# VH-VL binders against Protein mesh, part 5

Target 1, 209 residues: Protein mesh, of Bombyx mori (Silk moth) (h9jiq1r811to1019)
Amino acid sequence: GVAGIFGDPHIVTFDDLQYTFNGKGEYVLVRVDHSQLKLDVQGRFEQVPRNIHGAVNATHLTSVVAASNNSQTIEVRLRPQHAQWRYRLDVFANGKRVYFDRTALRVQYFPGVTVYQPMYVLNQSEIVVMFSSGAGLEVVENRGFMTARVYLPWTFMNQTRGLFGNWSLDVNDDFTRPDGTLASVDLNNFQSAHRDFAQHWQLTDREQR

## First folded at step 19 (VH-VL)

Design u1 (from t1 with heavy chain Y58I)
Fold by ESMFold2, fold request of step 21:
Structure u1 (fold): chain C 209 residues (1-209), chain A 122 residues (1-122), chain B 106 residues (1-106)
Amino acid sequence: as target 1 above (209 residues)
Amino acid sequence: QLQLQESGPGLVKPSETLSLTCTVSGGSISSGDYYWSWIRQPPGKGLEWIGEIYYSGITYYNPSLKSRVTISVDTSKNQFSLKLSSVTAADTAVYYCARDSTYDSYYYFDYWGQGTLVTVSS
Amino acid sequence: EIVLTQSPATLSLSPGERATLSCRASQSVDSYLNWYQQKPGQAPRLLIYGASNRATGIPARFSGSGSGTDFTLTISSLEPEDFAVYYCQQWENWPTFGGGTKVEIK
């Protein structure tokens, strides 16, 4: 299964439910807390920068951090467009910045996780993270915007929680809050998704990886 | 053992194009282990990075110079080159080629050519 | 553009004295700051990379410290060959160099 965040931000859950989310801060995208299977993927959303037409009332994804089982924690962070040169994305393994810009560095192995830049990518604009648990994360920069996809094997089905839903094969329970209650979200109102659902998945500084 | 050597004209007329070549010996550009940079230093002043190239042809340039700079590589000759167009007296400098190297996720310039003075004068 | 400001511009000292050179960045460069030495008529020579790591062959009297925006190069006891110009250089974004600190004989 696949779930993802795309520009403006647009979310597609593991059950193919689509909605717009416009919150600011750090949120749980997907979490699995099973006795034999752990996954934690978190996203950071920031105010879209002012453009030539003035203030913009929207947020965008600027960082994704993930760990699975006892792997190292991998963070992929968007560089501001004016600070992009050889690197469009920054990548951190347990907080240490790593680079993929040379032949010997394009695939790197860390405890529990492999991280690589796809062969056709030359400027660190795409990063793939593959956990030994089978979970995968793909992060792509395009024209100053970050998108992300999480790929999970069927062993994660019915075990996920967060903004990417429960993977129950039923879209009707994807807006489940951390306390187990079901949110009533107006899909035509981006504030409803945040107000009624997503804010409950927001993290404090001490909860962030 | 590894050596970088700049070559090219020492005198260039205003509005013309400055052209330099760096020849690498004791190592291979095509190995893909390094980026190859041009850095300049006006007389009595500090250092300015111009840009760099990877063996595949990928380039990155100082934004302040990008409109006038072309860096190219010839792996069969183990050389890389700088062209700087529309030069003025402000482009008079010692031009260095240098190797962009990495260790443990830190980056630096570890080998430099001897430098060549290019004077822009009528 | 990340601007590096070195101070002092000139440091007049005698052999055997301790030299302390400062480099301040206009924004955080984390630990991605290098130090180079340049003697007259020569190319720069790498001394310190990653704020605090001595390059191969660099004597122990050279040390670097700092992170974020404030960095220091220290020469614990100046030797005659240490009188030169020192440049800091960052790698958080495309490379930029500081204006240099000239260490000269008093």
Scores: ipSAE 0.577, ipTM 0.824, lowest interface PAE 2.0, mean pLDDT 89
Fold by OpenDDE, fold request of step 21:
Formats: C-alpha cells, structure tokens, sequence
Structure u1 (fold): chain C 209 residues (1-209), chain A 122 residues (1-122), chain B 106 residues (1-106)
C-alpha cells in the first residue's frame, strides 16, 4: 500500500482517501506498534513563508523522520531556499548529516535501513529509504515543496495508524484516533479533519524524534 | 601525488571574458569522489569561492557571480575550466583551482593549485 | 550567504606565545567550519576541518574548537613558520571565507 502527503498539504491514505491537512507542528504520519513489527513515520509542518502577496495561511511539510523495528532513525529535512546550494534536502542518520551526491555515496547502508538518491537526481532533491522490515519512504522536493510517500508490504495491512489511516481497503476506518475511536470527519471541511482527527495525532515534545 | 595547475592569460581587457584551465595530475577527475572548485583572491584581500563542477558536468556557482561564470570539465584531458564574462577591474585577482574533498561528512579544500594572477586592464 | 567575521584582524605575538583566533558566523554552521593557513605567495593550506579535526600532517600545536556560530583556532606555542594569515571557511552553505587574521611577529 502507498500513502502520501503532497502540496500545501493534501493527504492520501493507504486506502486512497483524500483530505486536506493544514496543521502546524509534529504529527504521526504512520505508526505500527506490534511485538513483531514496528514503524514510526513522523512529519513536521511549518508555516508557509510569506510571498509577494503577504502572509500565507497554510503549512507545509519540512521534515520527515522514520524508523522501523531496531533500525537507525532516518530524517529527511527540507533545506531553506537560501541554502539550497548542492542539496535540496538534508538527510540525517541517527542525527548525523549524510550526503548522497557522490557516486560512491549514492547508496548507503545503515543498521536496518538503506538510503539512496535516485540516479537521475543530481541535487539530492529525492531520497529513498528502504527499511529491512519492507517499509519504504520516498521524499521529494519540488519547487520548494516537500512530498513524502510511504510504501508498505502486505504484512503491514490492518496495522497502520496515524494521518495516513488504517490500511484495510476500507476508507471508513481511516480516521481512527490514537485511542482507537473513529472520528466523524466532514471531507468538505478541512477544519473538521483537523479538529476531529488530525490534531489527535500531534506529537508532544517528548514524543518527537 | 595529486597536483593542480592553473593556466591561461594573465591579462584581460575590460568587458572581455577571462578564461582559465586547471590541469589535474596524479589523480583522475572522473573518480567521482570530488568536486572541483575555482577560488579567487584579489590582491591584499580575502578569498572568494567562484564555483565548482562535478565530473558529470553538474555545476554550482556563487550567486554573486552566477550570471557571468561558466565552469566546464573535460574528463578526457583531466581538466576543468573557468570562464568569467564581462570582466572589470574588480575581477583582478589570483585565481586558484582546488579539490573539494570529504571525510566523516565534512567538506574541505585539501589540494590547491599555486594560483595564477589575472589582471583586468585596458 | 553566510558571513564569517574573523577577529582580530591582526595579531602581533612573539615566538613561543599562544595565539587565539576567533571566527564568528552570521548564522549557525554547525561544525562545518575549516581553518586555512596562507603564507605570502602561496595557496591556502588546510589546517582544521569540521571545526576541530587536524588535517593530515598538521602539527599538534594547532587546534580548533567551537560549534554553531563561534569558533576558535588556537596555536599553543607559535613557531617562526606560523606567522601567516589564517582564514576560516564554512560549508553549511556554498563556501564562504572569513576576512582573515594576520598573525605577525611582535
């Protein structure tokens, strides 16, 4: 299954449910917490910078942090526009910055996870993360916006929680809160999605990776 | 051992194009392990990074010079070159080519040419 | 761009004395800061990389410290060959250099 966050921002769940998200802060995108299988993907959302028209009432994805089972933690961070010299994205493995722009470093292996820059990418604007558990993360920068996709094998079905929903082939259970209750969300009202569902997946300072 | 050597005219007229070549010996530009930079130093002043090139041909330039700078690479000759257009007296400097290396996720310039003085004068 | 400010501009000392050079960044550069030595008529020579790591062949009397915005190059005991201009340089963004500190004989 595939889920993702796009644009300013828009979420597509594993069950292909689409809704608008506009929260600020740290949020759980995907969480699987079982004895034999663990996955934690978090997203950071910040205020969209001002433009020529003034303040923009929107947030955008600026960082994704992911770990699976006993893997190293991988963070992919959007570099500020003024700092996009060689790299559009920064990558951190266990808090240490790593680069993928050199031929020998295009693919790098860490405990429980492989990270690489696709061959057609020259400026570290796309990063692929493959966990030993089978979970995958793709992060792309395009025109100043960060997009993230999570790829999961069948072993994760019916186990996922977070903003990307419960992957069950049933969209009716996608808005499951951390306490297991099902939120009633008006898809035509982005405030409803945030108030009734998304805010419950916001991370506290202690839970942030 | 690795050696870098700048070559080109030492005198350029205003509004013309400054052209330099860096010849690398004792190592291959095509190794893919390094970037290759041009750095200049006006007489009695500090250092300014001009730009760099990877063996694949991808370039990055100092924003203040980007509109006038072109860096190219010739892997068959183990050389990379600098062109700076529309020069003025402000472009008078010693021009260095250098290798960008990395270790433990840190970058640095570990090998430099001896530098070549380019004077812009009518 | 990230601006590096070095101080003092000139440092007058005698052989055997301790030299302390400062480099301040306009914004955080983490530990991505290098130090170079340049003698007249020569290209810069790498001394320290990553704020505190001595380059190959660099004497132990040279040491670097700091992180974020404030960095220091220390020469524990100046040798005659150490009188030169020293530059800091950052890699958090496209490379920029400080204005340099001239260490001269008192």
Amino acid sequence: as target 1 above (209 residues)
Amino acid sequence: QLQLQESGPGLVKPSETLSLTCTVSGGSISSGDYYWSWIRQPPGKGLEWIGEIYYSGITYYNPSLKSRVTISVDTSKNQFSLKLSSVTAADTAVYYCARDSTYDSYYYFDYWGQGTLVTVSS
Amino acid sequence: EIVLTQSPATLSLSPGERATLSCRASQSVDSYLNWYQQKPGQAPRLLIYGASNRATGIPARFSGSGSGTDFTLTISSLEPEDFAVYYCQQWENWPTFGGGTKVEIK
Scores: ipSAE 0.802, ipTM 0.900, lowest interface PAE 0.8, mean pLDDT 95
Fold by OpenDDE, fold request of step 21:
Structure u1 (fold): chain C 209 residues (1-209), chain A 122 residues (1-122), chain B 106 residues (1-106)
Amino acid sequence: as target 1 above (209 residues)
Amino acid sequence: QLQLQESGPGLVKPSETLSLTCTVSGGSISSGDYYWSWIRQPPGKGLEWIGEIYYSGITYYNPSLKSRVTISVDTSKNQFSLKLSSVTAADTAVYYCARDSTYDSYYYFDYWGQGTLVTVSS
Amino acid sequence: EIVLTQSPATLSLSPGERATLSCRASQSVDSYLNWYQQKPGQAPRLLIYGASNRATGIPARFSGSGSGTDFTLTISSLEPEDFAVYYCQQWENWPTFGGGTKVEIK
């Protein structure tokens, strides 16, 4: 299954449900918490910077942090616009910055996870993270915006929670809150999606990786 | 030991193209471990990074000079070159070539040429 | 462009004295700041990389500190060979250099 966050931003769940997200802070994108299978993908959303037209009342994805089972934690961060030289994205493995622009470092191996820059990318604007559990993360910077996709094998079906929904082939259970209850969301009202569902997946300072 | 040496005309007329070559010895440009930069210093002034090149040919330039700068690499000769078009008196400077190295996720210029003075004058 | 401002422009000291050089960045450069020494007629020489790491062969009397926007190069006790111009340089974005601090003999 594939889920992702794009653009302004929009979320596409594993069951292909689409809704608008406009939260600020750290949120759980995907969480699997079972004894034999763990996945935690978090997203950080910040206020869109002012542009030539003035203030923008929107948020954008600026960081993705992911870990699976006993893997190292991988963070992919959007570099500030004033610092986007040679590297569009920063990558942190266990809190240390790593670069992928040199030939010998295009693919790097960490405990439980492989991280690489695709060969067609020259400026670290795309990073692929492959966990030993089979979970995959793709982060792309395009025109100043960060997008993220999560790729999951069948073993994760019916186990995922978070903003990317419960991958069950049933969109009716995608808005499952952390407490297991189903939120009633008006898809035509982004405020409903946030108030009734998304805000419940916001991380507190104690829960952030 | 690694050595960098700049070469080229020391005098260029206004509106012409400044052309320099950096010859690297004691190490290979094709190793893929380093970037290679040009840096200049006007007489009595500070340093300005011009641009860099990777052995594959990918380049990055200072935005203020991008429209006039071309950096190229010749791995067969273990050289990389600088071309700066439409020069004026403001381009008079000592030009250095340097190696961009990295350690522990930090970058720095560890090896420099001795520099070559290029004067723009009629 | 990230602008690096060095102060003072000139520092007049005697051998054996402590030298403190400042470098301020217009924006945060994290710890991606280097220090170079340049003597007349010579290319710059790397002293400190990553704000606080001495390059190979650099004497212990040279030390760097700071993070974000404010950085300091310290020479604990000046030797005659230390009188030169010192430049800070950031690598958070495309490389830029400070205007330099000239350490001259009093």
Scores: ipSAE 0.810, ipTM 0.902, lowest interface PAE 0.8, mean pLDDT 95
Fold by ESMFold2, fold request of step 21:
Structure u1 (fold): chain C 209 residues (1-209), chain A 122 residues (1-122), chain B 106 residues (1-106)
Amino acid sequence: as target 1 above (209 residues)
Amino acid sequence: QLQLQESGPGLVKPSETLSLTCTVSGGSISSGDYYWSWIRQPPGKGLEWIGEIYYSGITYYNPSLKSRVTISVDTSKNQFSLKLSSVTAADTAVYYCARDSTYDSYYYFDYWGQGTLVTVSS
Amino acid sequence: EIVLTQSPATLSLSPGERATLSCRASQSVDSYLNWYQQKPGQAPRLLIYGASNRATGIPARFSGSGSGTDFTLTISSLEPEDFAVYYCQQWENWPTFGGGTKVEIK
């Protein structure tokens, strides 16, 4: 299965439910916490920079951090457009910045996880993270916007929670809160998705990383 | 051992194109282990990075110069080159070529050419 | 653009004295800060990379410290060959250099 986050922010769950919200801060995208299978993928959303007309009422994905089982933690962070030159995304392995800007550095191995970029890409605009658990993360920068996709094998089915849903094969229960209750979300109202569902998956400083 | 040597005209007229070549010896541009940079220093002033090139032809430029700069590579001659168009007196400087190298995720310029003075004057 | 401000512009010192050179960045560069030495008529020479790591062949009297925005190059006991101009340079973004600190004999 595949779930993703695009744009401002637009989410597609593992059950193909689509919704949008304008949350700010750190959120659980997908979490699995079973005795032999762990996954934690979190996203950071920031206010879009103000323009000449004042504050912009939108947020965007600026960082994704992930770990699975006993892997190192991988963070992929968006580089602001004005600071982009050779690198569109920054990549950190257990908090240490790593680079993929040379042929010999294209594929790098860390405990429990392999990180690479496509063979013809040298500007770190596409980063792929492959965990030994079978979980995958793809992060792509395009014109200053970050998109992310999480790929999971069937062994994760019915075990996920977070903004990407529970992968139950039923879109009607994807808005499940951390306490297990089902949110009633009006998909025609961006405030409803955040107010009734997404904010409950927001992390505090003590829960991050 | 590894050496970088700049070559090209020392005098260029305003509005014309400055053109320099860096010849690499004792090492190979085509190895793909390094980026190759141009850096300049106006007389009595500090250093300014112009841009760089990878052996594949991919380039990155200083945003303040990008509209006037072209860097190219010829791996068969083990050379890379700078063209700076529409020059003015402000482009008078010593021009260096340098190797962009990395170790342990740190980046730096570890080998430099001797530099060549280019004067822009009518 | 990340601006590096070096101070002082000139240090006038005698051989054997300790030199302390400052570099301040306009925004955080983490530890991606290098130091170069340049003698008249010569190309710059890499001294320190990654804020504190001596490049190959650099004597132990040279040391670097700092992180974020404030960095220091220290020469513990000046030798005659150390009288030169010193530049800092950052790699957090596209490379920029400081204006230099001239270390000259008193």
Scores: ipSAE 0.587, ipTM 0.826, lowest interface PAE 1.9, mean pLDDT 90

Design u1 (from t1 with heavy chain Y58I)
Fold by OpenDDE, last read:
Structure u1 (fold): chain C 209 residues (1-209), chain A 122 residues (1-122), chain B 106 residues (1-106)
Amino acid sequence: as target 1 above (209 residues)
Amino acid sequence: QLQLQESGPGLVKPSETLSLTCTVSGGSISSGDYYWSWIRQPPGKGLEWIGEIYYSGITYYNPSLKSRVTISVDTSKNQFSLKLSSVTAADTAVYYCARDSTYDSYYYFDYWGQGTLVTVSS
Amino acid sequence: EIVLTQSPATLSLSPGERATLSCRASQSVDSYLNWYQQKPGQAPRLLIYGASNRATGIPARFSGSGSGTDFTLTISSLEPEDFAVYYCQQWENWPTFGGGTKVEIK
């Protein structure tokens, strides 16, 4: 199954439900918390910078943090425009920055996770994170915007929670809150999605990775 | 021991193209471990990074010079070159080639050529 | 670009004295700042990388500190061979250098 967040931002759940998300702060994109299978993918959303036309009333994804089971924590962060030179994205493994532009470092192995820059990418604008659990994360920068996709094997079905929904092949249960209740969301009202569902997956300062 | 050596004409006429070559010895450009940069220093002034190249041919340039700069690499000769077009007196400088290295997530220029003075004059 | 401003432009000191050189960035460069020493007719030599790490072969009297926008190079006790021009350089974006500080003998 595949879920993702795209510019403006737009979320596609594992069950292919689409909705608009404009929250600011840290949010749980995907969480699986079982005794033998764990996954935690969080996203940071910030205000879109001002442009020549003035302020923009929108948020965008600027960071993704992920860990699975006992793996190292991997963070992929959008570099500010002023810092986009060789690298469009920064990658952190357990808080330490790592680069993937050298030949020998294009693929790097960490405990429980492999991170690499695809061969067709030259400026670290795309990073792939592959966890030993089978979960995968793909982060892409394009035109200053970050997108993220999470790939899950079937073993994760019926276990996922967060903004990417409950992967169950039933879109009706995608808006499951952390307490297990089902939110009633008006898909034509992004405020409803945020108020009734998304805000409940916002992380507090203590919960942020 | 790694050594870098700049070579090329020391005098270039205005509007012409400055051409320099850096010859690397004691190490291979094709190792893929380093970037290779050109840096210049006008007389009595500071340093300006011109651009860099990876062994694969990937280049990055200073935005202020991008339109006039071309850096190339010849792995067979273990050399990389600089071309700066449409030169003016402002391009008069000592030109250095340098190796861009990294350690513990930090980058730095650890090896430099001795530099070569290029004067733009009629 | 990220502009690095070094101060003072010239520092006149005697051997044995402590030298303190400043480098300020127009915006944060985290710890991605290096220091170089350049003597007349020579290429720059790496002194400090990552704001505070001495390069191989650099004497202990050289030290770097700072993060973000404010950085300092300190020479605890100047040796005769330390009189030179010092440049800071950042890697947060494409490399840029400061204007340099000339440490000259009083």
Scores: ipSAE 0.813, ipTM 0.903, lowest interface PAE 0.8, mean pLDDT 95
Fold by ESMFold2, last read:
Structure u1 (fold): chain C 209 residues (1-209), chain A 122 residues (1-122), chain B 106 residues (1-106)
Amino acid sequence: as target 1 above (209 residues)
Amino acid sequence: QLQLQESGPGLVKPSETLSLTCTVSGGSISSGDYYWSWIRQPPGKGLEWIGEIYYSGITYYNPSLKSRVTISVDTSKNQFSLKLSSVTAADTAVYYCARDSTYDSYYYFDYWGQGTLVTVSS
Amino acid sequence: EIVLTQSPATLSLSPGERATLSCRASQSVDSYLNWYQQKPGQAPRLLIYGASNRATGIPARFSGSGSGTDFTLTISSLEPEDFAVYYCQQWENWPTFGGGTKVEIK
């Protein structure tokens, strides 16, 4: 299955439920905590920069952090536009910045995880993270905005939690909170997704990364 | 063993285009292991990075010079070149070509040409 | 643009003395700070990369330290060939260089 974050921000769950939320801070996108299978993917959302019309009432994805089983932790971070020259995204492996800007560096292997750029990309605008667990993460920068997709094999089915839902093949239980209760979310009210559901998946400082 | 050598006219008139070529010997531009940079130094002053090129043709430029700079590569001749348009006296400098190299995620210029003085004068 | 400010502009010392050169960045450059030596009529030569790593063939009397915005190049005991201009350069964004510190014979 596939779940992702697109736009400002638009979420598609593993069960193809679509919603928008406008939260700021760090959130659990997908977490699996089974005795034989672990996955933790987190996203950071920041206020969209002001435009010529003043403050913008929206957030956008600026960082994704992921680890699976006992892999190294991989972070992909959006560079602000004034700091982009050769690198659109920064990539960190266990907190150390790594680069993919030349042929020999295009594919790099770390404990439990492989990270690469697609062929013919040299500016780190597209980064693919492949865990030995079978979980995958694709991060793409386009015109200053980050999108992310998480790809999971069937072995993760019905075991996921977080903003990307539980992959139960039923959209009606995708708004499950950390305590197991089901949120009532009004999809016509973009504040409802954050207020009634997403805020409960927000991380504290001690839970981040 | 690796050598970089700048070549081109030493005198350019104002408003014209400065053109330089860097010839690489003892190594290959087409290996894909390095970026290739132009850096200049006005007489008695500090260094300014102009831009760089990868063997595939991808370029990156100093934002302050971007509108006037073109860097190109010819892998068959093992050369890369600089064009700087609309020059003024402020563009008088020693021009260096340099290799952009990396180790352990650190980046630096490890090989430089000897430099060539280009004077902009009528 | 990341501005690198080097101090002092000139350092007048005798052979055998310790030289301490400063480079301050206008914003954090992490450890992506290099040092180069330039003698008159020559191209720069890489001394230190990544704030503290000596480049191949560079004598042990050269050392670098610092992170973030404040960096130091130290020459523990000056040799006659060390009287030159020293430049710092950052790689956090597109490369920029400091204005240089001239180390000259007192």
Scores: ipSAE 0.600, ipTM 0.833, lowest interface PAE 1.9, mean pLDDT 89
Fold by ESMFold2, fold request of step 21:
Structure u1 (fold): chain C 209 residues (1-209), chain A 122 residues (1-122), chain B 106 residues (1-106)
Amino acid sequence: as target 1 above (209 residues)
Amino acid sequence: QLQLQESGPGLVKPSETLSLTCTVSGGSISSGDYYWSWIRQPPGKGLEWIGEIYYSGITYYNPSLKSRVTISVDTSKNQFSLKLSSVTAADTAVYYCARDSTYDSYYYFDYWGQGTLVTVSS
Amino acid sequence: EIVLTQSPATLSLSPGERATLSCRASQSVDSYLNWYQQKPGQAPRLLIYGASNRATGIPARFSGSGSGTDFTLTISSLEPEDFAVYYCQQWENWPTFGGGTKVEIK
């Protein structure tokens, strides 16, 4: 299964439910907390920079952080376009910046996780994170915007929670809050997705990685 | 063992193209372990990074110079080169080639050529 | 562009004294800051990389510290060969250098 964030945060859940929201801050994208299987993937959303027409009422993904079981924590962070030169994305392993800008560094191994950039890419515009648990994360920068996809084997089915849904094969329960209650979300009202559902998955400062 | 040596004309007329070559000895450009940089220093002034090249031909340039600079590599000769077009007196400087190296995710210039003065004068 | 401001521009000291050189960045460069020494007519020489790590062959009297925007190079007891110009350089973005601090004999 695959879930992802695209565009001005357009979310596709593991159950293929599509919605958007304009939340700011850090949110749980997907979390699994099973005695034998753990996964935590979080995203940071920031306000789109102001343009010549004034303030833009939209947010975009700027960072994804993920860990599974006892792996090192991997963060992939969007570089602002004025700070891009050799690198479009930054990658951190347990908070230490790592680079993939040379042939020998293209594939790097960390406890519980392998991180690489696809062959023929040296500017870190595409980063693939492969956890030994079977979870995968793909992050792509294109023209200053970050897209992220989370790939999970079927063993995670019915065990996920967060903005990417619960992978029940039923879209009607994907808007489940952390306390287990269902949100009534008006898909034609982008304010509803944040107000009634997504804000409850927002992290406090102590929960950030 | 590793040595970098700049070569090229020491005098260039305004509006012409400055052209320099760095020859690497005691090591291989084609190893893929390093980037290769040009850095300049106007007389009595500080240092300015011009740009760099990977052995595959991928380049990165200082944004203030990008429109005038071309860096190239010839792995069969173990050399990389700088061309700076449309020069003015402000381009008078000592030009260094340098190796862009890494350890533990830190980056630095660990080997430098001795430098060559290029004067732009009519 | 990340601008590095070095102070003082000139530091006049005697052999045996402690030298303290400052480098301030216009925005955070985390720990990605290097120090180089340059004597007249010579290429720069790497002293410190990653804010605080001595390069190979650099004497223990050289030490670096700092993170973010404020960095310091310290020479604990100046020797005659230490009278030179010192440059900081950042790697958070494309490389830029500070304007230099000249350490000269008083």
Scores: ipSAE 0.558, ipTM 0.813, lowest interface PAE 2.1, mean pLDDT 89
Fold by ESMFold2, last read:
Structure u1 (fold): chain C 209 residues (1-209), chain A 122 residues (1-122), chain B 106 residues (1-106)
Amino acid sequence: as target 1 above (209 residues)
Amino acid sequence: QLQLQESGPGLVKPSETLSLTCTVSGGSISSGDYYWSWIRQPPGKGLEWIGEIYYSGITYYNPSLKSRVTISVDTSKNQFSLKLSSVTAADTAVYYCARDSTYDSYYYFDYWGQGTLVTVSS
Amino acid sequence: EIVLTQSPATLSLSPGERATLSCRASQSVDSYLNWYQQKPGQAPRLLIYGASNRATGIPARFSGSGSGTDFTLTISSLEPEDFAVYYCQQWENWPTFGGGTKVEIK
């Protein structure tokens, strides 16, 4: 299965439910907390930069951080437009910046996780993270915006929680809060997804990776 | 054993194109282990990074010079080159080629050519 | 553009004295700051990379410190060969160099 976040921000869950929210801060995208299998993928959302028409009332994804089982933690962070020259995204392994700008550095191995950029990319605009658990993360920069996709093997079905849903094959329970209760989200109300659901997955300082 | 050597005309007329070549010996541009940079220094003044190239042909340029700069590589000759168009007297400088190297995610210029003075004058 | 401001512009000292050179960045460069030495008629030579790491073959009297925006190069006891111009250079963004500090004999 595949779930993703793109645009302003648009989410597609593992159950193919699509929704938009405009929250700021750090959120759980997908979490698996099973005795034999752990996964934690978190996203940071920031205010979209001002344009020539003034302030924009929207947020966008600016960082994704992930770990699985006892792997190193990988963060992929959008580089601000004024700081982009050779690198579109920054990549950190357990907090240390890592570069993929040379042939010998294109694929790098860390405890529990492999990180690489695709063969045709040298500017770190596309980063792939492959955990030994089978979980995968793809992060793409395009024209200053970050998109992310999480790829999970079928063995993760029914075990996920967070903004990407629970992968139950039933869209009606994808808005499950951390305490297990279902949110009633009005997709006709553009603010309902954040107010009734997503904010409950927002992280505190102690919970962030 | 690694050496970098700049070559090219020492005098260029205003509005014309400055052209330099860096020849690398004792190492290989095509190994893909390094980027290769041009850096200049006006007489009696500080250093300015012009840009760099990877053996694949990908380039990055100083934004203030970008519209006038072309860097190219010839891996068969183990050389890379600089072209700077529409020069003025302000482009008079010692031009260095340098190796862009990395260790432990830190980056620096560890090998430099001797430098070649290019004077822009009528 | 990240601007590096070096101070003082000139440092007049005698052999055996301690030299302290400052480099201040216009925005944070984390620890991605290098120091180079340049003698007249020569190319620059790498001294310090990553704020505090001595390059191969650089004597222990050279040390670097700092992070973020404020960095220092220290030469604990100047030797005759240390009278030169010193440049800082950052790698947080595309490379820029400071204006230099000339260390000259008093």
Scores: ipSAE 0.575, ipTM 0.825, lowest interface PAE 2.0, mean pLDDT 89

